VHH binders against q9y6x5. Designs and how they scored, part 26

Target 1, 379 residues: q9y6x5
Amino acid sequence: LPPKLLLVSFDGFRADYLKNYEFPHLQNFIKEGVLVEHVKNVFITKTFPNHYSIVTGLYEESHGIVANSMYDAVTKKHFSDSNDKDPFWWNEAVPIWVTNQLQENRSSAAAMWPGTDVPIHDTISSYFMNYNSSVSFEERLNNITMWLNNSNPPVTFATLYWEEPDASGHKYGPEDKENMSRVLKKIDDLIGDLVQRLKMLGLWENLNVIITSDHGMTQCSQDRLINLDSCIDHSYYTLIDLSPVAAILPKINRTEVYNKLKNCSPHMNVYLKEDIPNRFYYQHNDRIQPIILVADEGWTIVLNESSQKLGDHGYDNSLPSMHPFLAAHGPAFHKGYKHSTINIVDIYPMMCHILGLKPHPNNGTFGHTKCLLVDQWCI

## First folded at step 19 (VHH)

Design hc10
Fold by ESMFold2, fold request of step 21:
Structure hc10 (fold): chain B 379 residues (1-379), chain A 118 residues (1-118)
Amino acid sequence: as target 1 above (379 residues)
Amino acid sequence: EVQLVESGGGVVQPGRSLRLSCAASGFTVSSNWMSWVRQAPGKGLEWIGDIYYGGSRFYNPSLKSLVTISRDDSTNTLYLQMNSLRAEDTAIYYCAKGKDYERAFDIWGKGTLVTVSS
């Protein structure tokens, strides 16, 4: 009987929320499965790039979704969270749901995972929902379980995406215990709904389930602003993305723009593209602009106005505050095993192994996830 | 004492609506998954629908367009809204508390009779 996998993301779920808040339903899920306490995500630590890295196993420079806001100089195209449907942006990689549904007697289903409503390489997920943040978790769960239970060819890979705790993390900041406790309790209850429903439908025993996230969240403050307009006239550049990693397209001599910015703030690093640290794997794509500005943790780059966010993400991927977790349960996974860390790009080759798919070339290391899997020697 | 008490039953004309209540004591409704079940005269039990921990709701496909389950966490009360009632909806209506991660109930109400008659 072919193996099945459901991949679930709760956006912006910082790894240490597990230690600092109570999650009875999630802890029950973990107790019967595996936990990876920290997942090292890819730079920049933003939503679209990291969700695509999970499903491709690639660094952002290799899959081409390099930020939530992008500009392609050759085609003059723009990408944003409200303008993300052009397949052009997604076609530099092949996500796992495309590979899966092109196999004989297999299909893929999606409830709002980024990119699943786009025809990537002329192939759209076999069953999908057009993205709409107003669609309830109940409706997403109902659709995904219906497709898993009653489709021909059978759905063997499914995705489910939820916007919390990211939205509330931005609004309140991760350190607002009163509000975040309320938010995280609701998310834990939704995990309870997921598990209860899978059991009610008879799916639980033969379905592999991964619950993970794309990034964490750090506390911001009105006391930690970097005013870009105080350092450079905005007529000298085009701003492609702002904070916490600004993408700068110079309109004048590139070195002149760099020199105006390099001393702007001690809380911001300024990189020419060729000088971006190698550990970021963030250099070899035309969508990465000639100059980037990287704010220190908790600092916000603004033009000439305040920020209304009390939490943010997108910072250096070495920061623990940017790291999500991964939990998994199912026939492929051990029971009651905890693992300290993996790289987010390692999830893709692990998923390909579970599904019996040959992975495309990628940056993941299957060996990093072997200890999670019952059919692998950890030693 | 752990208890479920249904109310709001009675005689109602075909085509009308009715709202049933289920008051819980000795436990918190929102910390459990809850269900509505009915039994027509001379028939077996028929599942109506569930509401889960986070408020996700699932219904018997035959009844989905006719019923809505809700709860009020501040009053610890479960509700069943029934619309466009038919004579075949005449039944005793029960609420029940589910066992965590099982398809089983551990607490049942006494039931409330609904009679749909012109």
Scores: ipSAE 0.727, ipTM 0.904, lowest interface PAE 1.0, mean pLDDT 94
Fold by OpenDDE, fold request of step 21:
Structure hc10 (fold): chain B 379 residues (1-379), chain A 118 residues (1-118)
Amino acid sequence: as target 1 above (379 residues)
Amino acid sequence: EVQLVESGGGVVQPGRSLRLSCAASGFTVSSNWMSWVRQAPGKGLEWIGDIYYGGSRFYNPSLKSLVTISRDDSTNTLYLQMNSLRAEDTAIYYCAKGKDYERAFDIWGKGTLVTVSS
């Protein structure tokens, strides 16, 4: 039988939550498998870009999902969470579920993972749910396990996505111990649901399961705001994305716009596109706007109206607060092994290896995950 | 003392609805996965459905449209709502506590009899 892999994402699960809160179900999962304590995600540290990096092994500049809100100057198209169904945005890369279906006589399944309800390179997941945040975890879990158990050709790769603890992190802020404790307990219980369901169906022993996230969460405050309107008139530019990484499309001379913004706040770095630091791997794509503003950790870029979020993400990907974790269990993984750090793009070549797929060119390093795998030599 | 006590059974006419209760003591219902099973006269045990830690529910496909499982944390009680009852639904209904990460139960109630008859 071909290897099977279920990739699960709990959005906005900051890595250090594991150290600060109790997760009986997840801890049991880890005990029987492996843990990567920190996953360095890609810049910007947002939902759509990082989820696509997980399944492509590419930096954002390479796979083309460079933000949750994008604008293409040539086609005049816009991308957002409410407008993400155009294959135009996704076709700059090939996600693993497409590879899985094209390289082998196999099926893929998806429950709400970004991009899975869109035909990419004229291929859509064999089984999928249209994204709807109102759909319960129960329904998502029911569908994904049904597909894993009863599909023909068999589903060998599946994804499951859940919006928490990100939504709550935004609402309460990650420093709200009372509310976040409640939220994270619910997440742990859902992990219990997942494991129990897989056990009940007899899928557990032969299924590789990865539980991870796309980014962390940092504390924000009304005392840490950067008001762009104080620095530049709104008539001089179009705002494509706002905080914490603003994408600026100048309506006047780019240099003039830059000069008006460069000293706007000591808590914000302003970059011309060509001057974006190389370490971000966030330069070589036409969808990246001519000027980007990067707020310091915990600072929020606003216009005249203040933000109500108490937590946010999207900041420098070197910040620990932006890092998620990765846990895994299954025949491919060791038992009781912990690893310090990998890059989020390293997940893709690992998944390809597990599934016996030839990976597309990617930015991941398979060597970084060898110690997690039973069939590999760990240096 | 660890215990499950079912209640709400009785004689009901076909087409009617009935809600069964399962009161737990000695453990927390919401911290465990729970199940409803039934045994008709002269037949073996039949699984009805489960409710897991986070509240996810799964049902026997043959009964899915007719049953709903729920729980109340404040009263530490498990419920089984049954609709459109038929004669074939006559059985002793049991609630059970699941073993963590196993396909097995460790605690059973004594059951409550439901008789569907005209």
Scores: ipSAE 0.932, ipTM 0.972, lowest interface PAE 0.4, mean pLDDT 96
Fold by OpenDDE, look of step 19:
Order: C-alpha cells, then sequence, then structure tokens
Structure hc10 (fold): chain B 379 residues (1-379), chain A 118 residues (1-118)
C-alpha cells in the first residue's frame, strides 16, 4: 500500500501556546508521535505565503506568493484573499499535491488549504472544497476522511485547513488568557475529533498525520501605532500591503518616497527592495514592491484609521512569537520524540520522502527532519 | 454516580418527530464523545451517530437525513432529534459514552423504547 499523508494546519497557532495552555488531545497525539517545538517560518509571516512554503519547500521570493495582498506591475493584477483564484499567482511553483498526482498517478484531497482550489500547472487536487470560511470543521473533516477512505485511485496526500486560532488571535490578542484559553480548548477538541474519527474509520494506524501551523501571533496595542499619513502624502504612493509589512509602490521618485519614510518611526525599518536583508530571502521576485516597511514586533502600521486588531502576524520570521509548531504521527514517525527547531521549508522534502515523491528543487533541508523519521539515521 | 439516563421515548405515529434526551451524571458530556445506538426487536445493535469532543457529528448514512444529534453543556444532556419516523424505527434507543481514542463504549444508558405505530 502506498504511504498516505494528511497535512493539517491550524492557522496562527503560536508555538508557545503549547507551553502556556493545556492541550490534552494534542499532547496525546504528540506522546504517540513527534513534536517539533519551533518551526521557523518564512518572511513575511503571513498565511498564504507560509502555507505555500510548506507545500513547496520554497522561500516566498521563489514560489511567488509573497504576501496575502500582491500587485503585479506588468499585468496590473491584484492578489488578495478575495481574489486568489488566478493560476498566474501560483504557477511559479509546484505544490506537493500536484506532484503527488503527476508523478505517481495518485489522488490528492484538500479541505480549504490555500491554493488547493486553483488549477496550478493545469492540475487541481482530485478532491477539493472551494474555500469558504463558513464551512464547519465537521464538514471539512467528513470530506477529508471520506476521500481518504473511499477514493479510487486512493488519496495518498490530503490537506485540512482551519482558520483558528488565528481569527481569535487577531480579535483578542494572544495575551488574553481568558478568551484564548477558550479558543485553544476548542482547537484541542477539534484535534480530538480528528484523531477519534480516523480511529473509528480504521485509518489511524496506516496514516501519517502532520499537525502544524503557518505562523504565530503577537500582541498589538492601540498605543503602538505607526501612522504613515504623518510621514507621507497618499498621493505619492500606492499601498499594496499594509501591516506589519507594508509594500509601497511609489507614484513619484522612489528615492523621494524612501526619504519621506525612512525616519517615519523608530519602530519601523524601511528598505529599498535591493537592500532587504538577505536573511529574509525576500528580494528576488518582481511581485515584491520597490519599498518595504517592516514594523517592529507588536507595532501596527496604519493610515488615518484605527486598527481593530489586538493581535497580528507577518513580522520578522526570527521572532519566536511568529513561530508555529509541528507535530506528527504515523508509520513514518518515531514515537515520543521531541525536536527543538526546523525551518518551515524543511517540511516539503520530508513529506516528499514519506510519500516516495521526487521533490522539485526547493530550499528545504531533508537532514533537518531525519531524526523524526523511523527509516532515517539521526546524526 | 456515573450514569446515563435516556428519556423521551414512547408511542408515536408514523411521520411524526421525536426528541430523545440523555442526561449524564458523574462526567461531562462535552468532554467526551457520545453516541446514540438503537436495537430493534429481534435485531442487533445499530449505530445512529456520534458527537465528538469539539462538537463534530457523524451519522449512520442510512439515517443521516432523519436524525440530528446535539448536546447542551449547561444541562449536561445529549439529544437525538428524529424526524419522519417510520415503523422500522421502532427500537430501544441507547445513549453511550465513548472510550477515548478507542472504538468502544464505557458507559451505557438503560435505553428508552420508541414505538412507531399507527
Amino acid sequence: as target 1 above (379 residues)
Amino acid sequence: EVQLVESGGGVVQPGRSLRLSCAASGFTVSSNWMSWVRQAPGKGLEWIGDIYYGGSRFYNPSLKSLVTISRDDSTNTLYLQMNSLRAEDTAIYYCAKGKDYERAFDIWGKGTLVTVSS
């Protein structure tokens, strides 16, 4: 039987939630599997970019999803969460579900994972749901488990996506212990639902399951705002993305725009595209705008409008608050093993290994995940 | 101390609806996966549906359109809504508490009889 893998993402699950809250179901999952305590995600630390990095093994500059909001100057196209279905945005990379289907003539399934409802390289997941945030976890779980259990050709790779605790993190802030405790309990219970359902269907013993997230969440405040309107007139630029990493398209001379912004706030770094730090791997793509503003942790870039968010993400990917975790269980994984850290791009070559797929060129390092796998030597 | 008590059964006419209740004591319904099972006369046990920890519900495909499982955390009660009842729905209905991460139940109610008859 071909190996099977279910990749699950709970959006915005900060790694240290595991230390600060109780997760009886997830802990049971971890006890019988493996845990990576911290996953260093890609810059910028946003939903679409990081989810695509997980399934491509590429930095954002390489796979082309460089933000949740993008603009292409040549085609004049816009990308957003409400406008993400154009293959133009996704075709700079090959996600694993496409590879799975094209290399081995296998089936893939997806429940709401970013990009899965778009034909990429003229290939779409064999089974998928159109993204709809109103669809319950129950329905997503039912579809995924049904496809895993009854499909022909069999589904060997599946994805499941859920919007929490991200939405709540934005609303309450990650430091709201009362509300976040409630939210995280619900998440843990949903993990329980997943595991129990898999067991009830007899899928659990032969299915590899990865539970992870795309990014964390940092506490924001109305006292930590950077108002761009105080530094530059709106007529001088087009805003492509706002906070905490703003993408600026100058309408006047770039240097002039840069000079107006460079000293706007001591809590914001302003970069010309060519001066973006190499460690971000966020330079070599035309979709990255000429000027990038990067707010410090916990600071929010705003215009003449107040921010409603008490938590946010997208900050420097070296910040622990931006880091998610990875837990896994199944025949491919050890039991009761904990690992300190990996890069989010490392997940792709690992998944390819598990599924017996030849990975496309990627930025991941298979060696970083060897200790998680029973068939590998841990050095 | 730990028990499940079903109620709401009785004689109903075909086409009618009925809601069964299952009151739990000694444990929290919302912290466990719960199940409804029925046994018709002369037949074996038939699974109706489950409600898991996070509230996810799964039903017997043959009954899905006719049943809804819910729970009330404040009263620690499990419910089974049945619609469009048929004669073949005549059975003793049981609620049960699932054993975590197993395909087994650890606590059963005594059952409530539902008779669908003209």
Scores: ipSAE 0.912, ipTM 0.965, lowest interface PAE 0.4, mean pLDDT 96

Design hc10
Fold by OpenDDE, fold request of step 21:
Structure hc10 (fold): chain B 379 residues (1-379), chain A 118 residues (1-118)
Amino acid sequence: as target 1 above (379 residues)
Amino acid sequence: EVQLVESGGGVVQPGRSLRLSCAASGFTVSSNWMSWVRQAPGKGLEWIGDIYYGGSRFYNPSLKSLVTISRDDSTNTLYLQMNSLRAEDTAIYYCAKGKDYERAFDIWGKGTLVTVSS
């Protein structure tokens, strides 16, 4: 039988949640599989970019999803969570589900994973759900497992996405132990649902399952605000994305805009596009605006409005608070093995290996995941 | 001390609805996956549906439109709502506690008889 892989994302699951809260279902999953304690995600540490990095192995500058909100100056198109269905935004890369779908006797399935309800390179998963946050986990789980079990050609790659604990992290902040405990318990129970369903269907033994996330969450506060209006008039620029990484499109001379912003706050770094640190791999794309502002951890960039978020993400990808985890189980993975760190882009070549797919050029390093795999040497 | 007790069965007319209860003792319903199964006279056991840890529910496709499984954490009780009952729904209905991560039950109720007749 061809290898099968289910990729699951719980949005905004910070890695250290595993140390600070109890996850009996997830821990059981880990016990029978592998754990990567920290996954260094890509900059910026936002949902759409990082989910696409997982399935492409590319930095954001390469796959073209550089933020949750984007603007293309040539076409004058906008990208946002409410406007993400144009293949224009996704076609700068080939996600793994497309690669898989194009193979003989294989098909892909998706339940709400970013980009899966869009034809990319004129290919869409044979089975997918249109994104709708109101759709229950039950329904998503039912569909994905049905497709994994009964499809022809067989589904060999599937994705499942869930919006928690990200939404709650934004609402309560990651330091709210009471509320986050409740939220994370629910997540753990859903993991239980997933595992139990797979076992009930007889899929568990032959299915590789990866449970991961796109980013973490940091605590924000009303006491840590950076008000751009105090530094620059709104008429001098267009805001493409706001916090914690603001994308600035100048309406006047770029240098003038830069000079007005460069000393706006000691808790914000201001970069001309060409001066963006190389370590971010966030420069070589036209969708990256001429000026970006990067707030320090826990600081929020605001306009003449107050922020209501108690948690946020998108910060420097070197910050531990931004890092998710990866757990995996299945015939491809060891049992009871824990690994310290990988890069999020490393997941793609690993998944390609598991599925027997030739990977597209990517930024991942397969060597970083060898210790997770039973057919590889860990030296 | 660990037990399941079904209730709510009886004689009902076709087309009527009935809600069965399953009271659990000695364990927490919401911390386990639970199941309803039935056995009609002269027939084998038939799976009705499950409710999992996070509340996800899965049903026998042949019965999906007719049944709803729910639970109440405060009373530690599992429920089976049945609608539009038919004569063929006559059976002993059992609730069962699932064994974690297995396709097996570790605790059964004694069952409650449902008779659908005019």
Scores: ipSAE 0.932, ipTM 0.972, lowest interface PAE 0.4, mean pLDDT 96
Fold by ESMFold2, fold request of step 21:
Structure hc10 (fold): chain B 379 residues (1-379), chain A 118 residues (1-118)
Amino acid sequence: as target 1 above (379 residues)
Amino acid sequence: EVQLVESGGGVVQPGRSLRLSCAASGFTVSSNWMSWVRQAPGKGLEWIGDIYYGGSRFYNPSLKSLVTISRDDSTNTLYLQMNSLRAEDTAIYYCAKGKDYERAFDIWGKGTLVTVSS
């Protein structure tokens, strides 16, 4: 049978947490496998877009999940964290679990990875959990390991998602060493649970496991607010998404809205859609609004209110604070190898290679990840 | 000195509940994966369940509706809650400390006897 792969995300796990905190379980995992120290993610550096980029190998403009809050002008549909189940939003790409599910004598399983409870291209994993943030890591781990161990046809691709350290990073900010140390210790213990369980079930030696994340986290402050209400009347635009990348749908002439915003703050860049920097690959989709506002790192765009968050993400993907890591272990991977960086879109073609799947057209470069793999010549 | 000491055993009527305790000394329970195992008279060891580093719990399928494992980090104590006890639950109950990343135990308690009889 084809090799098996478990893809794990701990949301909002900033790459430099690895050097600033102790992770005995994760470091043991890395010692026996591979570490990519920094993964350059896609702009905007938000949860839904980056999780979909991992599993499609596509930039956000190409897969259509361009933010956590979206509006499609053609259909007049809205997307949000609480309104994400319409396949319309997801159908602009084919995620790896769909491709895998459609192979002969294989199946896919999912424990809460974004989009896995949606029938994308009329296909859903044979084994999945409906998203519910109240479901414990224990239950997610029990379900995913049961499906990996006891399914016919066999589960060859599985996903596991956990909301931390993202939730705590927003609450405390990454600079709160006391609270983040407690949070990150718990996450390391959960990684220990994962590894111990896989060994107890006899899966560890023949299962490929990737542990990664979608983005990092930066410190915010009440001293770093950009008040849109001070610059422009609400009546001139519809707000599709707010911070740190605001998505602005003008109600009046677009140039007039742009001119009202361009001098709003020295800590915010204002782009007409056609002027968005090419390096963002964030232009060619109708769901990207005519004007976007990009706050500087650590700045929060608000509507005449204070902010409750002490940490945030979504900023420029060149910022080291926005970058996660990737660790991997299994028969496909070298042992004790460290790699400096890959692009998050490179993960998809690597996973397709491991599983013997033909990748759909994508933005990843297989060559960037070949040094991680035992069946590839690195140089 | 490293040791595990079970307590809370005794004679109990069928259908009742019982909570066993396992006090650890010389190591931290929450830094290890821990297990409950039992041995009925004249029988081999039967695995009950585990609790792992992050608190994830896994049970013998035959027992999972009847038992709950927990721990208290502040008192360094492991617990086994047993419900709807039956005569076949009569056994010596052991707690054990697992070896990191192995299917093996390196420290066992002396056990506590539970007798389920009317």
Scores: ipSAE 0.758, ipTM 0.913, lowest interface PAE 0.9, mean pLDDT 94
Fold by ESMFold2, look of step 20:
Structure hc10 (fold): chain B 379 residues (1-379), chain A 118 residues (1-118)
Amino acid sequence: as target 1 above (379 residues)
Amino acid sequence: EVQLVESGGGVVQPGRSLRLSCAASGFTVSSNWMSWVRQAPGKGLEWIGDIYYGGSRFYNPSLKSLVTISRDDSTNTLYLQMNSLRAEDTAIYYCAKGKDYERAFDIWGKGTLVTVSS
């Protein structure tokens, strides 16, 4: 019997929500499995980039999904949440579901993980749902469990994506205890649904399940705005992405644009591409624009308008508020083990190991996850 | 006391619709996974469907297009909507409370009889 893995993401699930809210279903899942308390994600701490980093083990500069909004000057192509289906954007890496389903007698299934409805290297997930945020968790769960239970060749790698608590984190802010408590209780109940269903179908005993997220969330405020229009005229640049990491394509001399932005706000770092800190691993891709602006935590870059969001993410990946968690259960994992931290790129080589796949070249370190696995020497 | 009480059964003509209710006392419906099961005359128990903690629903494939399970948290009540009723839907209908993370039930209602006939 080949090993099976279900990878689940609840978008925007900040690691410290586990300490600050009650999760009876998730805590039951953790008690019989493993927990990584903090996962250090990749810069920029946005949804598309980090979901692709999980499944490729690569930094954003290496897999090419460098933001939720991108521009390629040669082809004049644009990428956005509403325009993300061109394989051009995704083809700089090979995600795990492609590698998996190209193996003898294996299939992959996907319920809305970013990229799974795109034919990457002319290969789309064997079973998938076209992205549609109005599709209920119930329908996503039903499809994924049906595919895990009834497919030939068997589905050995499956993904499940849910938009919460990210959507509510943006709407209310992570400090809104009343609203976030209600939202997180619903998320915990959905985790209960997942576990109960897997047990009812007889899948639980032999399925490895990872529950994780792509990033956290930080509180924003109308008192923490950076107004770009006060520093530079729109005519001097093209804005590719705005906040909290702005991507600036100069229309005039790059140094002139840099100088106009350099002293715009003490709450924003302005980088020429070659000066982006090495620890970001965010420099060596043509999709990264010549100038980026990185707002301090909780600050919002605006043109001249108020922000509708009370919470945001995308900030420096060293910030604890940007870090998600990882929990896992299944035959490959210890029971009752807690680990302090891993890098989000470490998840990919661990998943490849569990599935018996040869990983593509990647930035993850398998040794960081060995203590989670029953078949590995921890030290 | 912890109990489940089904209601809404009776005689109904073929092709009609019927909604059954299951009133819960002593526990919260939405904190549990719940089920509907039926027993036709002279037959064994037939699973109709479940509703889980977060509201996810799963149905017997042979009944999926004919039934809908729902709950109302404000009244602590589970519902079964049945459409296009047929004579073979004549049965005693039970609601049941599941055991957390098990393939088992720990509380059953007494049932309500549905008879589909002219």
Scores: ipSAE 0.707, ipTM 0.899, lowest interface PAE 1.2, mean pLDDT 94

Design hc10
Fold by OpenDDE, look of step 20:
Structure hc10 (fold): chain B 379 residues (1-379), chain A 118 residues (1-118)
Amino acid sequence: as target 1 above (379 residues)
Amino acid sequence: EVQLVESGGGVVQPGRSLRLSCAASGFTVSSNWMSWVRQAPGKGLEWIGDIYYGGSRFYNPSLKSLVTISRDDSTNTLYLQMNSLRAEDTAIYYCAKGKDYERAFDIWGKGTLVTVSS
C-alpha cells in the first residue's frame, strides 16, 4: 500500500508556545516522533501565503499567493479571504494534493486547508469541505479520518486545518497568559482527540502525521500605531493590504508617494518593489504592489481608525515571534528526535519523499529534513 | 475512590427519549476520553460512542442519528441522550473511562438498565 500522510495546521501557533505552556498531548506526540523547534516561514508571514508555501515548497513570489489580500492590475481581480475561489490566483503553482491525486490508486482529502476547495489546474481534491469557519473540529476530524479509513482509491494525502490559536492570538494577544493558556489547552486537547481517533481506527501506526502551523503571533498595542493618514492623503493611493505589511498602489506618481511615506515612521520600512530585500524572496511577482510598507515587530499600520487586534502576524519572517513549529510522527519519522530549524518551504520536498511523489520545482531543500526521516542518512 | 455511576435508566415506551447520566468520581471527565457501550440481552457489547479530550465525539454509525454524547465539566458528569427509542434499544448501558492512547478502558460503571416496551 502507498504511504499515507496527514498534514495538520493549527493557525498561528507560535513556536515558543511550546516552551511557555504545557502541552501533554502534543509532547507525547513529539516524544514518539520528531520536533522542529522553529520553522522559518515565508515573507509575508500571513495565512494564505504560508499555507500555500507548505504544500508547494515555493516562496510567495513563485506560487503567487503573496498576501491574504491581493490585486492583479492586468485583470483587475481582487483576492481576499471572502473571495479566494478563482483558480486564477492558485494556478501559478501545483499543490501537493493535486500531484498526489493525479497518481494512480491515490486520492486526496482536505478539511478547510486554504486552496483545497478550489479547482487548481482543473483538479480538486477528491474529498474536501467548503471552507466554513463555523464547522467544528469534530466534524473536520470525523471527515478526515473517515476518508483516510474508507476511501477507494485510498486517500494517501490529507490536510486538516484549524483556525486556533490564531483567532485568539489576535483577540487576546500572545502575551495574555490567562486567556492563551485556556486556548492552548484546548488546542492540545484537540491534538489528543486526533491521536486517539487515529489509534481507535487503527490508522496510527501506518499513518504519517505532521502537525505544524503557518506563522506565529506578536503582541500589538494601541501605543504602537503607524497612522498613514499623518503622512499621505488617502486619495493618493489604493491600499491593497494593510498591516503589518501594507501593499500600496499609487494613484499619483510612485516616487511622490514613496517620498511621502519613506519617513512616515521610524518603525516602518518603506520599499519600492525593486528595492525589497532579496532575503524576503518577495519581489518577482506582478501581484506584489509598487510600494511595500513593513512595520517593525509589534507595530500596526493603520489609517484613521484604531486597530482592535492585540496580536498580529505578517511581519519579517526572521522574527522568532513569527515562527511556527513542526512535529511529526509515523513510520517515515524517527522517534525522539529534535531539530532546531528548517524553512517552511522544506516541508514540501519532505512530504513528496514520504509519499513517493516527484516534486515540482520548488525552493525547499530536502537536505534540511533528512535527519527527521528514518530512511535517510543524517550527517 | 475512582468510580463511574450510571443513572437514568428505566422502562420507556417506544418513540420516547431518555437521557442517561454517568457521574465520575476520582478523576476528571473532561481530561479523559469517555465511552458509552451497551449490552442487549443475549448479545455482546456494542459500542455507542466516544467523547474525547477536546470534546470531539464519535458515534456508532448505526446509532448516530439516535444518540448524543455530552459532558458537564462543572458536575463531572457524562451524558447519553437517546431519541426515538426502539425495542431493540433495550440493554444495559455502561459508561467507561478510556485509557489514554489505548484501545482499552480503565474504569467501568455498573451499568443502568433501559427497557423499551409498549
Scores: ipSAE 0.914, ipTM 0.965, lowest interface PAE 0.4, mean pLDDT 96
Fold by ESMFold2, look of step 19:
Structure hc10 (fold): chain B 379 residues (1-379), chain A 118 residues (1-118)
Amino acid sequence: as target 1 above (379 residues)
Amino acid sequence: EVQLVESGGGVVQPGRSLRLSCAASGFTVSSNWMSWVRQAPGKGLEWIGDIYYGGSRFYNPSLKSLVTISRDDSTNTLYLQMNSLRAEDTAIYYCAKGKDYERAFDIWGKGTLVTVSS
């Protein structure tokens, strides 16, 4: 009876991969559904922040997951991708799976989406997998489809997360056509597996499916390094996050640290917190450090060392290389429709509409996604 | 010509293992979803399992611990590994090519007979 939604993320799927590589399975998915060619994500363009923005509709300063590495000065707590389970970090927002399963006769399921194995506001996803990158796509798909078919109360919202093409994008760089073709072909085949399985189970025609990503990927080079150690001694600051947006906690007077950094490289902008551009919506949270360093696209901030990264993300969210796509299929969506762009925060109010949920206050605009939906006027 | 040819059947003792092969010609195995199905004497078709485009596998729950499906893209060959064979596993074993995005098969092999006998 209630509408159902499966939200899928393939991490690091740059929007223009769709134009530059072949995706027969994804194109078949799009042909019978909708495509948003570019999704403008949130600054910083990192994994944890953008996945949480999708499911909360909030800018990073508002949901509190402001980076993959964070520090809270009052509690002395640290957050990282290997130390992410403390609800303290996640409790500044309410993700959609929490709101969904608190509705009568509804539950939520999750296969590895960031935060779904954490009890946020004392509520953890009704069915979930503890995060483990070694778990195959096959097992994630098996668990999600089992929960969609067999749960009481029924699973009405489900998530599925996969680490590619982000991992390979970092390893090879987006310009490595040979390796990225192989990686992207595998991802397209996995999309084929998803669609075929949903059809075999009789779910395809009555389940809404969104396939999207958190960010893109840009090419890096050993010729584009910013050596932070050549500009400032380690004793003057604590490094909370390094590249491409460094988070600097001064150990001495903040202005003195700023002055040592401001001329470090012409390929890096140095911001005092109050001077961070308003368009980033990245200022009003205590977890944002007093000084941030923002590298130009393709530049890497290092500590007197070479970088093994051939691709990276986290840069200015105005850069097309940082933007993912969104594709969707299901009874809520038009068939064969293409849309040029939305903001990543717009996905949340759209999902709430599809599920019949009242959205929490958020930064998304429902009007931006109306043309994707069969029950809306495209005005 | 599009064709599926099963091989590796024969008489095998209870408790032994057996690997069946399915050689495909005229199409690429990894570009399709593929299946193994069997038919015991006097019984209907029994689904064993599938392997999909990206390698995801799904098995009949009653057989899940006894069988493994794999493929070799370089030889365009599908495999069925069967372990701890029992007399009730005596059947004709078929491989089949699925229709894209449908609950149906469009090409079947002629089958290979497996007889589990002391």
Scores: ipSAE 0.687, ipTM 0.894, lowest interface PAE 1.3, mean pLDDT 94

